VHH binders against 6-phosphogluconate dehydrogenase, NAD(+)-dependent, decarboxylating (gndA). Designs and how they scored, part 38

Target 1, 299 residues: 6-phosphogluconate dehydrogenase, NAD(+)-dependent, decarboxylating (gndA), of Haloferax volcanii (d4gst8)
Amino acid sequence: MQLGVIGLGRMGRIVVDRVLDAGHEVVAFDLSAEAVAAAADAGAEPADSVADLVDRLGDDKRIWLMVPAGDAVDATLDDLDPHLDGDDVVVDGGNSHFEESVRRAEACSAAYLDCGTSGGPAGAELGFSLMVGGPQWAYDELTPVFDAVATGPDGHGHMGDSGSGHYVKMVHNGVEYALMQAYGEGFELLAEGRYDLDLESVAKTWNNGAVIRSWLLELCEEAFREEGSDLGDVDDHVAGGSTGTWTVQEALEQEVPVPLIYQSLAERFGSRADDRFSRRLANRLRYGFGRHEVARKDD
Below, E stands for the ipSAE of ESMFold2; O stands for the ipSAE of OpenDDE; V2 stands for 0.75 times the mean of E and O plus 0.25 times the DockQ between their complexes.

## First folded at step 16 (VHH; framework vhh_7z1x_3)

Design x05 (from t03 with T99Q; at its last look DockQ between E and O 0.93; V2 from the best seeds 0.78)
Fold by ESMFold2, look of step 16:
Structure x05 (fold): chain B 299 residues (1-299), chain A 127 residues (1-127)
Amino acid sequence: as target 1 above (299 residues)
Amino acid sequence: QVQLVETGGGLVQPGGSLRLSCTASGFTFSKYAMNWVRQAPGKGLEWLSLISWSGGSTYYADSVKGRFTISRDNAKNTLYLQMNSLQPDDTAVYFCARQTYKENPETGYVTYTFDVWGQGTQVTVSS
């Protein structure tokens, strides 16, 4: 089939390359002329503008967006909308908040699929896990594209109504934060515990049959292989956290307790400060008021 | 050396028009998306408009939509901003900026950033 791709950063190029490799046709546009030229070298048909891309697609347009989340998505949709009707399909493969995806689906003249995309740059070789929300008919029509972009036929699924794709992806990222924190704490105990351990060996052993095996644990093994058991000079400042924040906000709104996700997000925020006001105050209060109540532990 | 130079600023009366120019040198202008940004007295930077490398796609902030028009002439390495229906609150220093993007290596997603700025040109709207 013929697919338009707007947004040719790393993730957008993976979409282009995988769709071309599956024997489909791609019309590609990006705000960078170099990105368009690189996609053309790979076999895509270059477009000079959004309007040009639309003109090249013909009837029943199928367009995949991989532009930065936020205003860029809205700007691209505004540019597209005069050329779209209800027979067209737009896929947002970016990292939008699910409420923005619901709003965009309601405003878009085309059918709108919100596609949560997991796998990062590794998707070039492995394919992605795709979590898709929106009209069933549009999802079904895009199955040949999803098959190409995903890790396989089971690597994509229709989650539900508009917004459900980015919603499920958001929750996935919350779970990811909690898993990262749990592995981190476990290996820290091993690293600072009473035994002198080879943490690469521990990670390898666990990932060969233990209940906690995972791709994330394979990455732990790789990290210890490359950096050593002490992690060399890897810093403890952890950036990011926006999607984990969204998960916690949604959980609070729905009154669903997610305490491990709450705590993992808080630990990530705490990693950014070396001198916490709360600890300074606690120390002052303990010194001033609780000196009789401190260090009272049998053991 | 990479350089952007704005011209065309000045004093105009409310309701008036002005055309800003930004001349690029030291890089292949036609390969880059370009932006206009302004800074009102005592305020932060406000993004106004973006134009694609070919000139075929343009985008505007709500505050200037319908009044300002971004354009480019790639043969002359020049970016333009046509400003109509100017109001006193349009008084600012206006900058042109070259767009690039930063990739998050873990996720592969990008964020837009501006890596080259002009020196700015003053626009003053006063009766």
Scores: ipSAE 0.616, ipTM 0.854, lowest interface PAE 1.8, mean pLDDT 92
Fold by OpenDDE, look of step 16:
Structure x05 (fold): chain B 299 residues (1-299), chain A 127 residues (1-127)
Amino acid sequence: as target 1 above (299 residues)
Amino acid sequence: QVQLVETGGGLVQPGGSLRLSCTASGFTFSKYAMNWVRQAPGKGLEWLSLISWSGGSTYYADSVKGRFTISRDNAKNTLYLQMNSLQPDDTAVYFCARQTYKENPETGYVTYTFDVWGQGTQVTVSS
């Protein structure tokens, strides 16, 4: 089949390459000429505009968006919408908020699929895990594309109604935050505890048959191999957190307790502070009720 | 040297028109999407318009839709902004900016950003 791909950054290019490798055709557009040229070199048909891309796809338009989340998605959809009808399919493969995906699905003239994508840059080689929301028929129609882009036929699934793909991806990331925190706490205890341990060796041992084995744990092993058991000069600042925030917000709205995800997000936010006002106040309060010595910054 | 130079700014009455130009040098202009951005006194940067590398796709902020038109001549390495129906709240320094990507290495997703800016040209709309 033929797929239009709009957005040819790293993730978009991965989609292009995997779809081409599976024997499909691709029409590719990006705001950057170099990105389009690179896709063309890989075997995609280059387009010089969204309108040109749509024209080249002909009557059966199947379009995959991999543009930055937010305004860029809306702008691209606005550009596409006059050319689309109910038999066409648009996939948003970005990290959109699930409520926005619902809104966009309702507004879009075509069938809209929100596609949560997990795997990161490693997906270039192995494929992604794809969580897809939207109409069942549209999902079924693009099954060959999803087979190509995912780790295989088992690497993708239809989650349900519009927004459910990005919703499940959001929760996935919440779990990711909690798991990272759990591994971090465990290894911190191993590092700071009473034994002098080779943490690479520990991670390796766990990766080979332990209950907690995972890709994240494999990445822990790699980290210790490359940085050392003390993690060298790796800073304790952790960026990101938007999807974790969304997960927590949704949990509150649904009145579902997710304390580990809550805590993992809090730890991430705390990593960005030079000091914590709450702890400063706690330090000072000890003087108030017990006349305990107040630790000062200049000490 | 990579450079962008804006021209065409000035004083205009409400309802008037101006055409801004941005001349690029030191890089292959036709390969890049280009943007117009403005900054009014005491306000932050406001994105106005984007044009793809070929000029085939254009996008506008709601604040300027129907009034401003972005275009480019790749043979002349020039970006344009036709501004019609100008109002006092359009008073600002107008910048052209070259678009680039910032990749999140963790996720592989990209965001749009700007890596080259002009010095800006002053547009004043006043009676």
Scores: ipSAE 0.840, ipTM 0.946, lowest interface PAE 0.5, mean pLDDT 95
ESMFold2 (binder alone), look of step 16: mean pLDDT 88; pTM 0.861

Design x06 (from v02 with E106K V116I; at its last look DockQ between E and O 0.95; V2 from the best seeds 0.76)
Fold by OpenDDE, look of step 16:
Structure x06 (fold): chain B 299 residues (1-299), chain A 127 residues (1-127)
Amino acid sequence: as target 1 above (299 residues)
Amino acid sequence: QVQLVETGGGLVQPGGSLRLSCTASGFTFSKYAMNWVRQAPGKGLEWLSLISWSGGSTWYADSVKGRFTISRDNAKNTLYLQMNSLQPDDTAVYFCARTTYKENPKTGYVTYTFDIWGQGTQVTVSS
């Protein structure tokens, strides 16, 4: 089959390459001429505009968006919509908020599939895990594409109604935050505890048969191998947190307690502060009730 | 030397028109999407319009949609902004900026940003 791909950054290019490798055809567009040229070199048909891409796809339009989340998605959809009808399919493979995906699905003239994508750059080699929301028939129509882009036929699934793909991806990332925090706390205790341990060796041992083995733990082993057990000069600043925030917000709305996910998010926020007002106040309060010495910044 | 130079700014009456130009040098202009951005006194930067590398696709902020038109001549390495029906709240310094990607190395997803800016040209709309 033929797939249009809009957005040829790292993730978009992975989609292009995997779809081509599976024997499908691709029409590719990006704001960057260089990105388009590179896709062409890989075997995609280059387009010089959104309109050109749509024209080249012909009557059966199957389009995969991999543009930055937010305004870029809406802008691209605005350009596409006049050219689309109910038999066409648009996939948003970006990291959109699930409520926006619902909104976009309702507004779009084509069948809209929200596709949560997990795997990162490593997906180039192995494929992604794809969580897809939207109409069942549209999902079924693009099954060959999903087979190509995912780790295989078992690497993708139809989650349900519009928004469910990105919803499940959101929760996935919440779990990711909590798992990273759990591994971090465990290894911190091992690092700061009473034994002098080779943390690479510990991670390796756990990765080979322990209950907590995972890709994240494999990445821990790699981190210790490359940076050392003390993590070298790696800073304690942790960026990101949008999907974790969304997860917590949804949990509050649904009245579902997610204390570990929340705590992991809080740790990320805390990592960005030079100092904490709450702890400063706690320090001072100890003087108030117990006349304990107040630690000062100049000490 | 990589450079963007804006021209065409000036004083205009409400309802009037101006055409801004941005000339690029030091890089292959035809390979990049270009933007117009403005900054009004006491306000932050406001993105106005984007044009793809070929000129085949254009996008506008709601604040200028229907009034401003972005275009380009790749043979002349020049970006244009036709501004019609100008209003006092359009008073600002106008910048052209080159689009670039910022990749999140963990997720592989990209965001759009700007890596080259002109010095800007002043547009004043006043009676």
Scores: ipSAE 0.771, ipTM 0.916, lowest interface PAE 0.5, mean pLDDT 95
Fold by ESMFold2, look of step 16:
Structure x06 (fold): chain B 299 residues (1-299), chain A 127 residues (1-127)
Amino acid sequence: as target 1 above (299 residues)
Amino acid sequence: QVQLVETGGGLVQPGGSLRLSCTASGFTFSKYAMNWVRQAPGKGLEWLSLISWSGGSTWYADSVKGRFTISRDNAKNTLYLQMNSLQPDDTAVYFCARTTYKENPKTGYVTYTFDIWGQGTQVTVSS
């Protein structure tokens, strides 16, 4: 089928390449002329504007957005909407917050599919895991495209109503935070414990038959292979956290307890601080138990 | 030397109009999306408008939509901002900026950033 792709960063280009490899046709546009030219070299039909892309697609347009979450999605939809009707389908494959996806689905002249996309740059080789929300008919219509972009026929699914795709993906990221923290704590104990262990060997062993095997654990094995068991000069500051924050906020709103996800987010926030007021106070309070010398700054 | 130079700022009465220009040199102007951004006295940066590399797509902040028009002439390596219905709140230093991508290496998703800025031109709206 013919697919428009708007947004040709790393992820958008993967969508283009995989769809072309499956024998579909692509019309591609991006804010970077070089990105458009590169997609054209790979076999896509270049467009020089959103309007030009729309003109090249004709009726029953199928358009995949891979633009940055936030204002860029709204701006792109504003450009598209005068050209869209209810027979068209727009897929938001970016990292939009699910509430924004609900709003956009309500406002869009086309059927709107919110597509949570997991796999990152590895999706080029492996294909993605796709969690899709929105009208069933639109999801069904795009199945040949989802088959191409996903890791396989079971690598995509219709989650439910509008917003459910990005919602499920948000929760996936919350779980990821907890898993990363759990692996981190386990390997830290092994690294600082009583045995002198080759952590690459431990991770490799666990990746082959242990119940805790996972793609994340394969990445642990890779990290130890590349950096050594001490992780070389890798820093302990952990940036990011917005999607984990969304998961915790939603859990609080729905009154669903997610203590492990919440604590893993808190650990990430704590990684950014060196001088915790709470610990300074706790240290000072020890004086009341008779007799501890209080460690002072610069000691 | 990669450079952006804004011109066309000045003093204008409320309700008036002004056209800013931004001349690019040292890079292939027609390959890049371009922006206008302003900084009012005592405030942070405010994004105003974006235009695609061909000029075929334009976007505006709500604060200026309908009053400001971004355009470009790729043959002259020049970006423009036509500002109408100016009010005292539009008083600011106006910058042009070139769009580039910042990629998150884990997720592969990008954000748009500004890698090249002009020195700015002062616009003052006062009666």
Scores: ipSAE 0.633, ipTM 0.862, lowest interface PAE 1.7, mean pLDDT 92
ESMFold2 (binder alone), look of step 16: mean pLDDT 86; pTM 0.842

Design x07 (from t03 with T107Y; at its last look DockQ between E and O 0.67; V2 from the best seeds 0.00; counts 0 for: pae E 2.9 > 2, grease 24.3 > 24.2)
Fold by OpenDDE, look of step 16:
Structure x07 (fold): chain B 299 residues (1-299), chain A 127 residues (1-127)
Amino acid sequence: as target 1 above (299 residues)
Amino acid sequence: QVQLVETGGGLVQPGGSLRLSCTASGFTFSKYAMNWVRQAPGKGLEWLSLISWSGGSTYYADSVKGRFTISRDNAKNTLYLQMNSLQPDDTAVYFCARTTYKENPEYGYVTYTFDVWGQGTQVTVSS
């Protein structure tokens, strides 16, 4: 098969490489000439514009977008749409909000597949887990590509109607937040508790047969190996949170309780504050009802 | 030294036209997508237009679609912005900016940003 790939950043390049390695052809475009050149060096056919990419693909256009979520996706789709028809397929492999994917699918002249992509940079070697929403026939048509980009035939699945791919990816990330929080809390207790423990050793032991073994736990072991049991100079600031926010918002809308996911999100937001107004007020309120001493910042 | 220098700004009446230029030096101009951005008095930065490294793809903000045209001459290391049908609300300092990738905090994805800016050129639209 021949695949057009637009967006050749970290994730886009991984898509290019895996598709090429599987024996397919790739036409590649990016706003950066260097990114295009690098893809060309890897074996992709370079394009100098979206229009050029479409032209090079010919009659059967299969296009994978890996551009930043938001306006860049819309801009790219606007550029593509005049060249597409109902027999063509566009895949959004970015981290788009599922409602936007539904909107875009409705507006797009081609069959639109929203593809949730999980695995991060490690996907370069192992492949990704792909959650795909949209028309069944379009999914089936691109099965060879998904086999190449995913960990294999079992590494991807058709989730359902338009938006379902990114929806499932969103919930996936919510679960990820909660799991990270659970591991974090457990190891914090082990670190701050009454025993002096080698946390790398603990993680290693758990990774070898314990119920809670996972890739995240393997990453914990790696972290302790590389940074030490005290995590060295690693800061407690945690960036991100958009997908977790989306998950909580959807849960509220569907009236599904997700207290653990919410709590994990709250902890992430709290990590960005130098101090907390709520705790400051609580500190002061203790004086109000109990005349307890108020801790001051200059103490 | 990596540098961008804008020229072509000035005073123009409503309905008038201006052509801005941005000359690049100190880097391989033809490798980068370029942007025009403006800042009006008391307002934040507003992205206006982007042109791909080859000039083959162009994108515009809704506020300037149909009125502004972005172009480039890679042989001259120059970016252009043709501005037609100018209105008073187009009054701003106009900047050219080089596109770069920025790591997105969301799981290895990237976003677009700007790493090189010009000093800006003043455009004033007034009767």
Scores: ipSAE 0.779, ipTM 0.911, lowest interface PAE 0.5, mean pLDDT 94
Fold by ESMFold2, look of step 16:
Structure x07 (fold): chain B 299 residues (1-299), chain A 127 residues (1-127)
Amino acid sequence: as target 1 above (299 residues)
Amino acid sequence: QVQLVETGGGLVQPGGSLRLSCTASGFTFSKYAMNWVRQAPGKGLEWLSLISWSGGSTYYADSVKGRFTISRDNAKNTLYLQMNSLQPDDTAVYFCARTTYKENPEYGYVTYTFDVWGQGTQVTVSS
């Protein structure tokens, strides 16, 4: 089939490349002229603008978005709006909040599929995991494209109504935070514990038959192989947190307890502090009630 | 070396018009999307408009839709902002800015942002 792709960063190019490899046609646009030229070298039909892309697609347009979440999605939809109708399908394969996807599905003249996309750069070789929300008929129409982009027949699925795709992806990221924290704590105990261990070997052993085996654990093994068991000069600062924050907010709204995810998000925020005001105050309070010696900076 | 230079600011009466220009040098202008951004006295930065590298797609903040028109001339390496129906609250320093992006391997494009700024040109709307 013919697919328009808007947004040609690393993930958008994986979509383009996999769809082309499956024998489909792609019309591609990006705000970077160089990204468009690169997609054209790969076999896509280049477009000069969103309007040009739409013109090249003709009737019954199928368009996949891989642009930044937020204003860029809305701006792109505004560009598409004069040309959309109920027979068209737009897929938001980016990182949108699920409530934004619900709003956009309601406002969009085309059928709107919110597609949570997981797998990162490994998606080029392995394909993505795709979690899709929106109208069943639109999902069914795009199955040949999802087959091309996903890791296999079970690598994509219709989650439910509009917003459910990005919702399930959001929760996936919350779980990811908790898993990363759990692995981190376990390996820290092993690193600072009573034995002198080869952590690459531990990770390898666990990932061959243990109940906690995972792709995340393969990445732990790789990290120890590349950096050593002491992680070399890798810093203890952890950036990010947007999707984990969304997961916690939704859990609070629904009154569903997610204590491991809560704590993992808090640990990530705490990793950014040079020192902790709360601990400085606690230290000082010991003097206040007990006259314990107060540790001072630069001692 | 890489630079953007705004011109065309000045004093104008309410309801009047101005046309700003931004001349680019030191990079291939026609490969980049470009923006106008302003800073009113005592306020933060306000994004106004973006134009794609070809000029084929334009976007506007709600505060200026219908009054401002962004355009570009890639042969002259120049970005323009036509401002009509100016009001006192349009008084600001106006900057042009080059679009870049941050990317995350997991999510793809994370955000569009600005990596090159002009020095700004003052627009004052006063009776």
Scores: ipSAE 0.460, ipTM 0.785, lowest interface PAE 2.9, mean pLDDT 91
ESMFold2 (binder alone), look of step 16: mean pLDDT 86; pTM 0.852

Design x08 (from t03 with T99L; at its last look DockQ between E and O 0.93; V2 from the best seeds 0.79)
Fold by OpenDDE, look of step 16:
Structure x08 (fold): chain B 299 residues (1-299), chain A 127 residues (1-127)
Amino acid sequence: as target 1 above (299 residues)
Amino acid sequence: QVQLVETGGGLVQPGGSLRLSCTASGFTFSKYAMNWVRQAPGKGLEWLSLISWSGGSTYYADSVKGRFTISRDNAKNTLYLQMNSLQPDDTAVYFCARLTYKENPETGYVTYTFDVWGQGTQVTVSS
């Protein structure tokens, strides 16, 4: 089949390459001429605009968006919408908020699929895990594309109604935050505890048959191999947190307790502070009720 | 040297028109999407319009839709902004900016940003 791909950054290019490798055709557009040229070199048909891309796709328009989340998605959809009808399919493979996906699905003239994508840059080699929301018929129609982009036929699934793909991806990332925190706490205890341990060796041993084995744990082993058991000069600043925030917000709205995800997000936010006002106040309060010595920054 | 130079700003009456130009040098202009951005006194930067590398796709902020038109001449390495029906609240320094990508290494997703800016040109709309 033929797929239009709009957005040819790293993730978009992975989609292009995997779809081409599976024997499909691709029409590719990006705001960067170099990105379009690179896709063309890989075997995609280059387009010089959204309108040109639509024209080249003909009557059966199947379009995959991999543009930055937010306004860029809306702008691209606005550009596409006059050219689309109910028999066409648009996939948003970006990291959109699920409520926005619902809104966009309602507004879009075509069938709208929200596609949560997990795997990161490593997906270039193995494929992604794809969580897809939207109409069942549209999902079924694009099954060959999903087979190509995912780790295979088992690497993708239809989650349900519009928004459910990005919703499940959001929760996935919440779990990711909690798991990273759990591994971090465990290894911190191993590092700071009473035994002098080779943490690479520990991670390796766990990766080979332990209950907590995972790709994240494999990445832990890699980290210790490359940085050392003390993690060298790796800083304790942790960026990101948007999807974790969304997960927590949804949990509050649904009145579902997710304390580990809460705490993992809090730890991430705390990593960005030079000091904590709350702890400073706690330090000072000890003087108030017990005349305990107040630790000062210049001490 | 990579450079953008804006021209065409000035004083205009409400309801009037101006055409801004931005001349690019030091890079292959035809390979990049270009933007117009403005900054009014005491306000932050406001994105106004984007044009793709070929000029085939254009996008506008709601604040300027129907009044402003972005275009480009790749042979002349020049970006344009036709501004019609100007109002006092359009008073600002107008910048042209080159679009670039910032990749999140964890996820592989990209965000749009600007890596080359002009010095800006002053547009004043006043009676």
Scores: ipSAE 0.843, ipTM 0.948, lowest interface PAE 0.5, mean pLDDT 95
Fold by ESMFold2, look of step 16:
Structure x08 (fold): chain B 299 residues (1-299), chain A 127 residues (1-127)
Amino acid sequence: as target 1 above (299 residues)
Amino acid sequence: QVQLVETGGGLVQPGGSLRLSCTASGFTFSKYAMNWVRQAPGKGLEWLSLISWSGGSTYYADSVKGRFTISRDNAKNTLYLQMNSLQPDDTAVYFCARLTYKENPETGYVTYTFDVWGQGTQVTVSS
């Protein structure tokens, strides 16, 4: 099958490499000439513009987008749309909000598949988990491509209507935040508890048969192996949170309680502050209750 | 040393035209997508236009579509912005900027950002 790929950052390049390795043909474009040249060195056919990419594709175009979420997706679709019709398929493999994917599916001349893509850079070796929303026929047409990009034959699935792919991926990320927080709290208790433990050994043991084993826990084991049980000089400032925020917002809109997901997001926010007004006020109020000494900064 | 230098700004009457140039040095200009960005007095930065490394794809903000044209001459390492039908609210400092990626190392997804900026050229449209 011949696939156009637009967007050759780290994730887009993984798509290209895996599709080529499966014996498919790729026409590749990116705003970086270096990225296009690297894809060409790997066996892709380079294109020098979106129009050129379209010209190199045959009838019934199949195009995979891995451009940054937001305006870049819309700009790329506007550039593509004059060349598309209802027999074509566009896959958004990026990390768009599901409501934007619904809007884009309605506006696109081609069939539009929103493809939640999980696995990050590890997808190069392992393949991704792909959560795909949109028309069933378009999903079926791209099965050979999804087989190539995904981890194994069960690594992709049609979730439902337009937007459902990015929706399911969003919820997955909310769950991920909660799991990361839970592991973090557990290992912190072990690290600061009453025993002198080798946390790599604990994580390894749990990864071999314990109910809580997971890929995240394998990454914990790797972190302790590489940094030591005290995590070396790893910082406690935790960035990110966009898709976790989307999960909480959707849960509020649907009136579905997700307190663990929200609490894990709040812990990320808290990690960014060294001087919490709420705690300073709480300390001051203790003086008002029992005339305790008020802790002052730098006493 | 990587440099971008804008020229061609000046004073123009409403409805007039200007052509801005941005000369690149210290890198292979033809390998990078390029942008124009402006900053009006007391306002934040406003992205205006992007051109792909080959010149084959161009994109515009709604505020300038149909009036501004981005182009490039890779043999001369020069980026251009042709500005027509200028109005007083086009008054700003205009910058050229080189596109690059910022990768989220956790997810592998990228965002577009600008790693090299010119010093800017003033455009004043006086009604």
Scores: ipSAE 0.680, ipTM 0.884, lowest interface PAE 1.5, mean pLDDT 92
ESMFold2 (binder alone), look of step 16: mean pLDDT 88; pTM 0.866
ESMFold2, look of step 17: ipSAE 0.667; ipTM 0.878
ESMFold2 (binder alone), look of step 17: mean pLDDT 88; pTM 0.865
OpenDDE, look of step 17: ipSAE 0.836; ipTM 0.943

